# VH-VL binders against q9vpl3: the designs that were tried, part 262

Target 1, 224 residues: q9vpl3
Amino acid sequence: RGKINIQRPKAPHYERARVVAVTQPKYPELPKAKSCFKTRAERTQQQQENPYNEIIAREVRNWLDHSRLVAFFHLSSITADDIFRVRVQLHKQNLHLKSYGSKIIEQAVKNTRYEAIVPLFHSNHCIVFSPDPEKTAALLRIVRRVPQMVLLGGIVEETMLSRNQLVAYAQMPGLHAVQAQLVQTLSQAPGHLIQQLQAHQNSFVQVLDVHAKNQMNEETPKST
Below, E stands for the ipSAE of ESMFold2; O stands for the ipSAE of OpenDDE; V2 stands for 0.75 times the mean of E and O plus 0.25 times the DockQ between their complexes.

## First folded at step 9 (VH-VL)

Design C35 (framework fv_imvotamab_arm2; at its last look DockQ between E and O 0.31; V2 from the best seeds 0.50)
Fold by OpenDDE, look of step 9:
Structure C35 (fold): chain C 224 residues (1-224), chain A 120 residues (1-120), chain B 112 residues (1-112)
Amino acid sequence: as target 1 above (224 residues)
Amino acid sequence: EVQLVQSGAEVKKPGESLKISCKGSGYSFTSYWIGWVRQMPGKGLEWMGIIYPSDSYTRYSPSFQGQVTISADKSITTAYLQWSSLKASDTAMYYCARLDYGDYFGFDYWGQGTLVTVSS
Amino acid sequence: DIVMTQTPLSSPVTLGQPASISCRSSQSLVHSYGNTYLSWLQQRPGQPPRLLIYKISNRFYGVPDRFSGSGAGTDFTLKISRVEAEDVGVYYCMQATQFPYTFGGGTKVEIK
């Protein structure tokens, strides 16, 4: 009498299997609870123009429009504490560090002269705003101490500058210094011209004098 | 130093119009939002709305939409809250506050408040 | 509108002891861009509200250092490490993730 393997019950007879299959209550598939987890993508699509985003975008645009210095930075593994420290340092120099979402920036600059900056904001980033373009050197000095902040470029006096151009700009003398140099150069120019004109005249007179002296010496009869 | 200075206390009758002010100083007035907050006697804080002084863009709380008007004059760095017709229920302390977005989020500076009393 | 619920309504605290205030939002305060716009305000008797705790890059910073904020999503907590007499007042949480901005009902901190 073969030991009934209670652990592997023999498949029921074909007829019984059919009855069991037909009598199994088909529970209506519980409506797949639309997992409230609308994918980030679905949340982004149904993102009704979040009035909040508009508000922030407006702010971003305003900062761009009223800043004479704008610098864009990539943030690489920077801590909140580090950002805070940098922000405090910048603030002391009337430099305003802001961080916005990439989409907010896109919305803010869409169909504006700033649209070209959108590619700079693919990752963690921050923007530094200043009403004073002369603070560029100060900005760079502060940021140099923060290796996690990588300068990407900027806008100075409504002109977009590469990283290298921004660095070069920071090394330039201030507008007043340049103006002073220009005035100095212009003030020296007339003096030099006059000197050059007079030099030629003086040289000519000297040559004539030498010629006249030589003629007088030739006319003096050698009194043998 | 950043300061918001509000106009003085007001005592009015129902039906009267009122305009109170909030003057900002010590910062770029046009770069920050200004919000108005109501606090009824012994009650909590209620946001009324916000304005961006640069372009006077305004948003109202649904509870205050059509009940008040928020405006700003950027030339004198002043924001306003006004009623066309006051009600007794408008009796409250009104605060203006500066709103900063970004990494520093919050209403970081507040006015001293303006007490409005509406009594028959 | 996002409803902000604070508990407790009143918090009697002994001087030098810690205090904790809870704020729960009716929906997540995480903005679509990942930031959470929650702040804590302190209002001392007869004074305007004052910003107490603000968030920087998803961290809470308090002024003064005795105040700390924690939480994410819908549940937030304000902690006072050592309550001082000057801490007496009403505390409010505020969300600015969605307009209109809304406040909690407030928690009154009192000295026992």
Scores: ipSAE 0.377, ipTM 0.698, lowest interface PAE 1.5, mean pLDDT 85
Fold by ESMFold2, look of step 9:
Structure C35 (fold): chain C 224 residues (1-224), chain A 120 residues (1-120), chain B 112 residues (1-112)
Amino acid sequence: as target 1 above (224 residues)
Amino acid sequence: EVQLVQSGAEVKKPGESLKISCKGSGYSFTSYWIGWVRQMPGKGLEWMGIIYPSDSYTRYSPSFQGQVTISADKSITTAYLQWSSLKASDTAMYYCARLDYGDYFGFDYWGQGTLVTVSS
Amino acid sequence: DIVMTQTPLSSPVTLGQPASISCRSSQSLVHSYGNTYLSWLQQRPGQPPRLLIYKISNRFYGVPDRFSGSGAGTDFTLKISRVEAEDVGVYYCMQATQFPYTFGGGTKVEIK
């Protein structure tokens, strides 16, 4: 009857699936909620790995401390040959592609201003380091051809930039081009604005000139 | 091009001190670890220890701790392996090798080796 | 200490035939998130070692595709699909999952 059918009619299916999963060479994916309350086996493994990870974190800190450009990427499935090709292209531009375990990155940035980057490393990722922030445009150009690498954000000159801010930074011209753009902008500005800028510049030069001559007691009334 | 060039072969007597070198070039020396590996005559490879030249952090294999000193001079991009008092059992080929944990997680470039012979 | 055991100790092979080298660790080499830091090195006669395979199965730059690595956990294999004269030498597995780093005892590949 129906009551008999309710008493564990599917127990063999559940137990068979559970046993097969345990005996197969597959590693189950754990949901994120379970990882918040770690099992005893996971806690023991982390305790064994933490001192080793801290030694490796020394390398990550060194890269962070000596790189004026750091870019973070999500990394989709990619072959070893393809990632090697990308690494070579980046290396030619003094861009160094690295990948570290999430735990190592967490330990590297713990109690630093960079702790905010830790959420970026919950999934498969890679990092590009460079001493040359001017290479940001070259980095984005190379990675544009690599759909497996998705830009998440970066650090430029010790300033954290979002994805959009990093893209905008990469499009900024160099110092000489910025000077040219300023001249172009001032040529389009009203004459009054140009006079105000020239007056402020002349006042600044006068202050510097007085300090250089050690003459700080001369004051001239301004006209109304 | 990444290159590790080691100092030449050494012939020593027991009780003498020795310092052999490994000069790295073609890469940022302070960004990568240098490890030392011993190969006894006709034997396999043994890891002796590793150094991070940026801050001179070192880690020794338990078998070699207290037996040798690993050091580096980052101003001349050179790592060192040294003994205060050699024994005949120190006769071996010694290699330096480069490692980082962000790429290959393995010793990717090796020096040519330094043969150390200790006999009276 | 993780003990790395290689078999065979010597592998005489006819040119053009395959060679297979086994490496077994005394404990799992799996690190966080399933990463396994197992490398294979080649040492030709009179030369220093060179990196062939890293992270179980990835060929290092310049390594011919006749070399392949496989395995998981404690059991790893290096295969040479068609042995050439330049492949003569001693092959070592090495683990970097924990200190101290340890090598297998070596497998000599030679032409018979």
Scores: ipSAE 0.760, ipTM 0.888, lowest interface PAE 0.9, mean pLDDT 80
ESMFold2 (binder alone), look of step 9: mean pLDDT 92; pTM 0.943

Design C36 (framework fv_imvotamab_arm2; at its last look DockQ between E and O 0.35; V2 from the best seeds 0.47)
Fold by ESMFold2, look of step 9:
Structure C36 (fold): chain C 224 residues (1-224), chain A 120 residues (1-120), chain B 112 residues (1-112)
Amino acid sequence: as target 1 above (224 residues)
Amino acid sequence: EVQLVQSGAEVKKPGESLKISCKGSGYSFSSYWIGWVRQMPGKGLEWMGIIYPSDSYTRYSPSFQGQVTISADKSITTAYLQWSSLKASDTAMYYCARLDYGDYFGFDYWGQGTLVTVSS
Amino acid sequence: DIVMTQTPLSSPVTLGQPASISCRSSQSLVHSYGKTYLSWLQQRPGQPPRLLIYKISNRFYGVPDRFSGSGAGTDFTLKISRVEAEDVGVYYCMQATQFPYTFGGGTKVEIK
């Protein structure tokens, strides 16, 4: 008769002998150059985000490729109901309100002249896309009633416009007026038609952004 | 008004092929992702995959990769889910749902569902 | 794959009383800069799912304000402040932080 005390369990038997190397395997724990060297987890996470970010960037590129009007806004605190009401009003005008992360926007516009828009997305924001640049006036009218949406600028017909340039663009005659003028000019020489189409496209979009204007209108070398 | 209307219920035998449809209306169909979700009888929801109709880019859940084909025809605003050879385990309700990453980042509008029954 | 675990599996509730549904993810659901892509869906008997809450706490349009979402990181909660007869159904949480998208197992809300 005897009882084993379960509340005082016996220690495991002696560990199996391990070969002790002449040099201790443990080094001092003073790793500090972490910012200079990526950890395994950071490399894995970075690779995971790139594929997923690319899938989302595909959507952003589709909106950019099929939109002749893109407007960028800073977005202050706003209720979900108010955002929805604005989204519905915009949708009726074929204006599509979206919000994407800055990494995704950066990846979507990488290696394009639109890389300059990336800093706009470091704060709370939204973007409005439309295939119809004539809807710029309607867009500005709708958002004027929404003080939480502050216009930062946009892209019209592949030209980047500042806030003031976009507002000025909204005051220009409609695309129908420009197209009607094209019909009137078809009686001119064929070479003039090409130049007039370029001029109408430029007059439809005010180009005061130095980068976009220099890139679009720069055909001849300067001083050479 | 955004709507997703799915094709009607199907009764099939194992080994038969099937293609069910999801027609979108009231929005720019090609600019929004369409996802497919399975709900087996008495069970929860399972994501099967997603397609971007603008360019037909498709991503499948690993458990459905190779088991189904997701496609879309943007000219008639319709997405499809198809099997080349049905199994009894494919008996379920199948939903299509709309998603984009710039709005709610979730499935905001759902079709009514298509019941697929596979038995001898 | 991110596993989404819901509790309780069933939540019988007297009309007018609150209900609370928990959802726990096996990994953080944070995407981008602090945005969390956690949704709640409601599936009434015989109906397709519908979006209820997106990005943790934002009510989808038309969703009554008795529904609220909260949480962070890996722990999320859907609350119904006063359960009504039309709230009967199964509620699912869903994550869209990474592929594959995954749902919780569901919580059945029922009267009694």
Scores: ipSAE 0.638, ipTM 0.834, lowest interface PAE 1.6, mean pLDDT 78
Fold by OpenDDE, look of step 9:
Parts: sequence; structure tokens; C-alpha cells
Structure C36 (fold): chain C 224 residues (1-224), chain A 120 residues (1-120), chain B 112 residues (1-112)
Amino acid sequence: as target 1 above (224 residues)
Amino acid sequence: EVQLVQSGAEVKKPGESLKISCKGSGYSFSSYWIGWVRQMPGKGLEWMGIIYPSDSYTRYSPSFQGQVTISADKSITTAYLQWSSLKASDTAMYYCARLDYGDYFGFDYWGQGTLVTVSS
Amino acid sequence: DIVMTQTPLSSPVTLGQPASISCRSSQSLVHSYGKTYLSWLQQRPGQPPRLLIYKISNRFYGVPDRFSGSGAGTDFTLKISRVEAEDVGVYYCMQATQFPYTFGGGTKVEIK
């Protein structure tokens, strides 16, 4: 009497299998419950259309358009407390430290003159804005004390500057000082020209005088 | 110092128009959002809308859409909230507040409030 | 709309004792880019609201230091380490992750 293997029931007879297959209630596929989980793509698309992102992007654009000094920084393992401290210091100098998401920045600068800055924002970053380009030196002084903030570059007077150029700019005399120097140089130029012109004339007259004196001496008969 | 100064209390009748103001000082007015918040007597805070003064971009709460108009004049650093026709239900304290989306999120500075009373 | 639910409605507290206020959102307040736009406001009697705590990155910063915030996603808590007389008022949580911005119903902190 062959041990009925209860674990592997013999396939039912062909006719029985056919009847079972036909009599199995085809339950209508429950409408695939729209998985409440909007796919990451749908979420991302919805996020792209999120009016909130547009609002923040608008803000970013506004800061870029109205700031005469913009500095971009990479943040390396900086704590929130450190950022706060730096922010307070910067704020005292009318320097505004902001942190935005990279995607927001991308959205903000898309199809604008600022599009070239997008590659700077691949990691943790912050931006410092100022209406006063003369604050560049102050900015750099403050940031030097914060090794976690690495200067990447900036925009000064609508010109994009590398890190080195920004440092160089900070070392330049202020516009007023340069203007003063220019005025001083321009005021000295006419005096020097006049002196040079007069020097040539005086030299010529001296040569003529010497010539005239020599001629007079030759005409004086040696009274032997 | 950052300050928001609102216009004085208003007493109006139903059907009248009203425009209240919020003047900002001590900061770049055009660079920060201004929001309006309603607080009915003895009730909580209700967000009405926000405006970006730089370009006057405005967003409203659905509950207030079409009921009020938010505007701004960046030249005089002033934001406005106005009604074309007041209702008794508009009786409330109205606050303007500066909104920062940077690292400091939230309404960081508030006006003193403008009490609007609408009574027949 | 994101519904912000605060509990308790009223919090009678003894001076010098801690207080805790809960704020729950109907949806996650994590915005795209990993930022959470939640803030706590304090409104003292007869005064305008005041920003009490704001979130920087993953930390809440409050003024004064006795106020602290915690939480993530949908559950947030405001704690007062030592309640002082000046802390009497109504506290509101606010979300700005999605439009329209919404406030909690408020929690009234009173001294017993």
C-alpha cells in the first residue's frame, strides 16, 4: 500500500484538473490600489511643480540680482552651531549667509546669466550675499577663521570671479581710493609735461647763448 | 533693527472698503517675503497669504483667495492688505510678518497688529 | 491642506517645572531637499506672535535657551525646561512646507 505522500499530492486526473481550472472563480483583479506611494518619479515631478520650489527659486534669483557681492562656499563637516556663529558674525557686517538646496539653485538660475554657478553646488554649500562689494575683505576675514567654509568663488559687480580673483579683489584699494589716485595722477600729468617742454626750450636757449658768446669772442680782434 | 509697523486700528461698517498697511524698516524690504496672518477674537492664527515685494509675486490661502488683496510698494517699503467690501466676519486682528526661507525659517519679525472691527 | 494638530489645548504648569507641547502634522513636513519647515511661535497675552524656535538643519534653535524643539517628519515637540512667569501665553506650531501654510490650533500655557 504505497504511502500517500501528503506533501506532494499527485496531480489530479486531467479531467479533474480541467474542471478545477474552469471553476476557479476569476476574481476581477482588484483595481490595483493606486499604491498611495506615488513613485519617486511622481513625487519628483510633483516636487518640480511644487509652487514652493518656485517661491524659493524666486528668492534665490532676487538675491543674486540685487547683491553686488556674492560668495560661494563649500561646507566641510561644519556643525549647525558653527554655522550659526558664522552667520551672526556675517550679519553684523551686513553679510547674509543663506543655504539652499542644489536643485533650487538650479531652478533659480536656469536660463540665466548665473547658470555657470550650478557646478559649484554639488555638495553642502552656502552662499553669502551683500549689497556692498567693499565688504569682500570683511567676508574673507571672517571666513578665514572657519576652516570648514571653503571659498569656491563669487560674483562681484556682476562679474564672476574665481577664488583667487576674489581674494585679489579684496586686497585692492576701494573705489574711492583708486579714484583719488587717478585724480592725483591726472593732476600731476600736466605739470610734468610742461616741465619737459620748458626744459627743452631752456636747453635750446642756452645753446644759442653759448653760440652767440663764442661768435662775439671770435670777432674781437686780438689787439696785438 | 528690523521693524514692521502696521497702521492703526480700524472701525468700519459692512460693505466698506479698507486698506491697511505694514511698513518695514531696518532691512532690505524687497528681499524678504511679507505674510499676512489673521487672528479672530479668541481664536488661533490663520495664514492669509504672502507677497514678495521685489516683484509683487503673491500667493494666497485658498480660504482668502478673492476675499482680500495683498500688495506691496517696495519704494516705500510697505505692504498692504485690502478688502473691497468688509463683512462682520472680517473682525479680527491682522498681523504682517517677515518670512525668511533661509536657514532661519519662519516669520521672524512681526508687526504689532491692526485691529479691524466691522460692525453694523 | 496640511492639518497641524497641537496637544494639549491647555497646559497648566507649575513654575519651575518643565512643559511639553506636541504638534502633529497630517503629512510629512519634510520638503524636497530634506528640509523641514516647522517653526514654533509664542504669543503672550495682548502681544503679537513671536518666533520662538526655528530649525536649522537637524537642530532646533530657540530663544531663550530654555526652549527646545525636537521631532521629525510628522511629530514635533516643543519643550520648556523651566517654565517662567513670562512664558504664559499661547504657543503655535507652523508649517511652511506646503501651501497653504498652516498653524496648529495653539496650546495655552498657564501657571497653576
Scores: ipSAE 0.386, ipTM 0.691, lowest interface PAE 1.6, mean pLDDT 85
ESMFold2 (binder alone), look of step 9: mean pLDDT 91; pTM 0.938

Design C37 (framework fv_imvotamab_arm2; at its last look DockQ between E and O 0.32; V2 from the best seeds 0.51)
Fold by OpenDDE, look of step 9:
Structure C37 (fold): chain C 224 residues (1-224), chain A 120 residues (1-120), chain B 112 residues (1-112)
Amino acid sequence: as target 1 above (224 residues)
Amino acid sequence: EVQLVQSGAEVKKPGESLKISCKGSGYSFTSYWIGWVRQMPGKGLEWMGIIYPGDSYTRYSPSFQGQVTISADKSITTAYLQWSSLKASDTAMYYCARLDYGEYFGFDYWGQGTLVTVSS
Amino acid sequence: DIVMTQTPLSSPVTLGQPASISCRSSQSLVHDYGNTYLSWLQQRPGQPPRLLIYKISNRFSGVPDRFSGSGAGTDFTLKISRVEAEDVGVYYCMQATQFPYTFGGGTKVEIK
């Protein structure tokens, strides 16, 4: 009695194979859950149509439109408690720390002058808003103590600034101080001009006087 | 300090109109949402709707849509909740609250509440 | 609308003992952006509600350390490690993940 090779069962008789092939339950392909194949574009479009996101996006846009100072920060492994502490410090200076999802930011700034900021929000981030651009120095002072907050850039008076430019801006004298300096410089300019004009005239008069004196000396007959 | 101060208690009859107020102070009023919450006597909290004072954009809970009107006057940093015709069932405590979407995604500051009593 | 279910309705607690409140949502409260916008509020007798916890586990300003929030998805818990007399009141969970926002039915914490 030949050892039934359990490792390679003999192919069933042709008729049996045919019956098994025909009787195999064809399970309807489970509808490919449309959700798994939604392209990033489709997901983004669905998110754009979410009225809830629109509500938040409105807030973001409003903050951007009414802020004269906007600073963008990357957040690295910061605790909620640390964020709260920073928030309190900033709030005392009328600086508003906010955090929004990247998609909300994208929706908020789409087709606006702020669209260029979208690449800054690919990671954990926060935004600081202020109606007062003079608070830039205060902002930087506060965040310097928070190593988890990395300045990426900002918007000051509707102008996008790099990190370095923002730092430079914070070091500049206030607008009033600059204006005062300008006025002072302008007020001194006429005095210098007058001095230079007078100097030339005085020099000319001196030369003429010397000439006149020399002519008078030549006309004095050497009384031998 | 952030504060929301609501108008005083109201006693009204059915059919009367009413407008209660919520004044915000200590923050940028136009930058934060204001919500209204109803609490019937001995019951829980019910979200009614929200308004963005910056542009007066308003959203209502379906249960309160058409029943009340939420408005705001940004010039005096005040939000309003109003009824055109009160019902006895409108008897409740009404709270205004500031809603922050920037961090908390919730009502972080609350008014003291306005008690509205509607009785024949 | 998302339905928020709190248990228990009433929680009598002895002073100094811990309390635990559960909140369940009818659907996931995870927002599309990955955050879960669940908050806990405390309402003391005769007072307006006060924010205690936001985004599941973050304590709001001025909230004592004895309060803690935990959970994920549809199940959330507020814990009070040592109940004090001032903790008497009604606690509410709130979801802000989906509009309209909805509250739980509340849990009354009382001192035995």
Scores: ipSAE 0.482, ipTM 0.755, lowest interface PAE 1.2, mean pLDDT 86
Fold by ESMFold2, look of step 9:
Structure C37 (fold): chain C 224 residues (1-224), chain A 120 residues (1-120), chain B 112 residues (1-112)
Amino acid sequence: as target 1 above (224 residues)
Amino acid sequence: EVQLVQSGAEVKKPGESLKISCKGSGYSFTSYWIGWVRQMPGKGLEWMGIIYPGDSYTRYSPSFQGQVTISADKSITTAYLQWSSLKASDTAMYYCARLDYGEYFGFDYWGQGTLVTVSS
Amino acid sequence: DIVMTQTPLSSPVTLGQPASISCRSSQSLVHDYGNTYLSWLQQRPGQPPRLLIYKISNRFSGVPDRFSGSGAGTDFTLKISRVEAEDVGVYYCMQATQFPYTFGGGTKVEIK
């Protein structure tokens, strides 16, 4: 922390003749610098454990930065063979199916406008990335046949879209200019989009939890 | 299809430099990690390090830190493993492999290997 | 470093009979939200390794259903339900939960 934390070390002295209660802390102050050698070792361990998530977050950031289309899905129990078939179909359309833990997503989008997507990843999920926003219609056609993948929303041309907005975007048969105009218009209210995603995700998760508990289970990709 | 094609076998003398290559094709090269794995004669596999060609971030195994250089050239979709001064103990088979944390969480595709022989 | 210990070192098997390979890690391989970065590789004679099983139990593309993986925490198993001639080779477990990535010592499967 700051220098004041360094100069004000915690001093628990059990050999004192006085009661420790007389030194009530006004503020939560963590022991630092002058505490002991073990405090430094603890800090080093925490640094090592945290840096690994940053490695994976680099991959997530790169996919976000180079994808003009990102779609978020809730993922119900599905066999590895079935998800593989879906992945192959998506890949033929330059659509890339991925999954990451919520802590990794948090770290990847920290200090960006996308921080609000993190709650979408507290349950089983997947993300589809693509450099081609025109593939949104193909994406929705493929996943329509996969009831285990339920659309939550997405990002098109760096603009967040709700589920309904993304479906509407995909249904437009118009020219590229119409698609560009839609993205332009939606970018004017990113806060509203985030609220829509959060509201739909919360409601949807509750419904899916009830259905999932009535059906089969698979080890991965459940989040613990 | 995803392919990793490595450069051919090398025979070198101690003290010489060497740069071996791994060319990726059939996927977005800058979107996946490339790792290097050593297999000494008659031994198992040892992870040497990884690179993310998208931003050139590189991480080495402590056993290889400072002994090799891992790099990539995005323009020709090629990763490299390089020694500035080879030792006889560097005689081994070297593999490159692709890593993806978003799907398979492991080395999913492997190169054919490059045999490096350093004469004593 | 996470130490990966495989047993047995060698598994001679009669054609058509099952084989079972054990892998133990020195610490838990469970990561973010229960994801476990444990994979199994096959290295046939004279060939590079190839991915068989990822995330404990999922078969990679083109891997026959006679291969299966199981386990949790620190104890993992690869099973071949009916060994065929093409299954001869060395099998490795591998963890990618933390750096440095580490492999088991390998298990040689061969036909008696």
Scores: ipSAE 0.673, ipTM 0.852, lowest interface PAE 1.4, mean pLDDT 79
ESMFold2 (binder alone), look of step 9: mean pLDDT 92; pTM 0.943

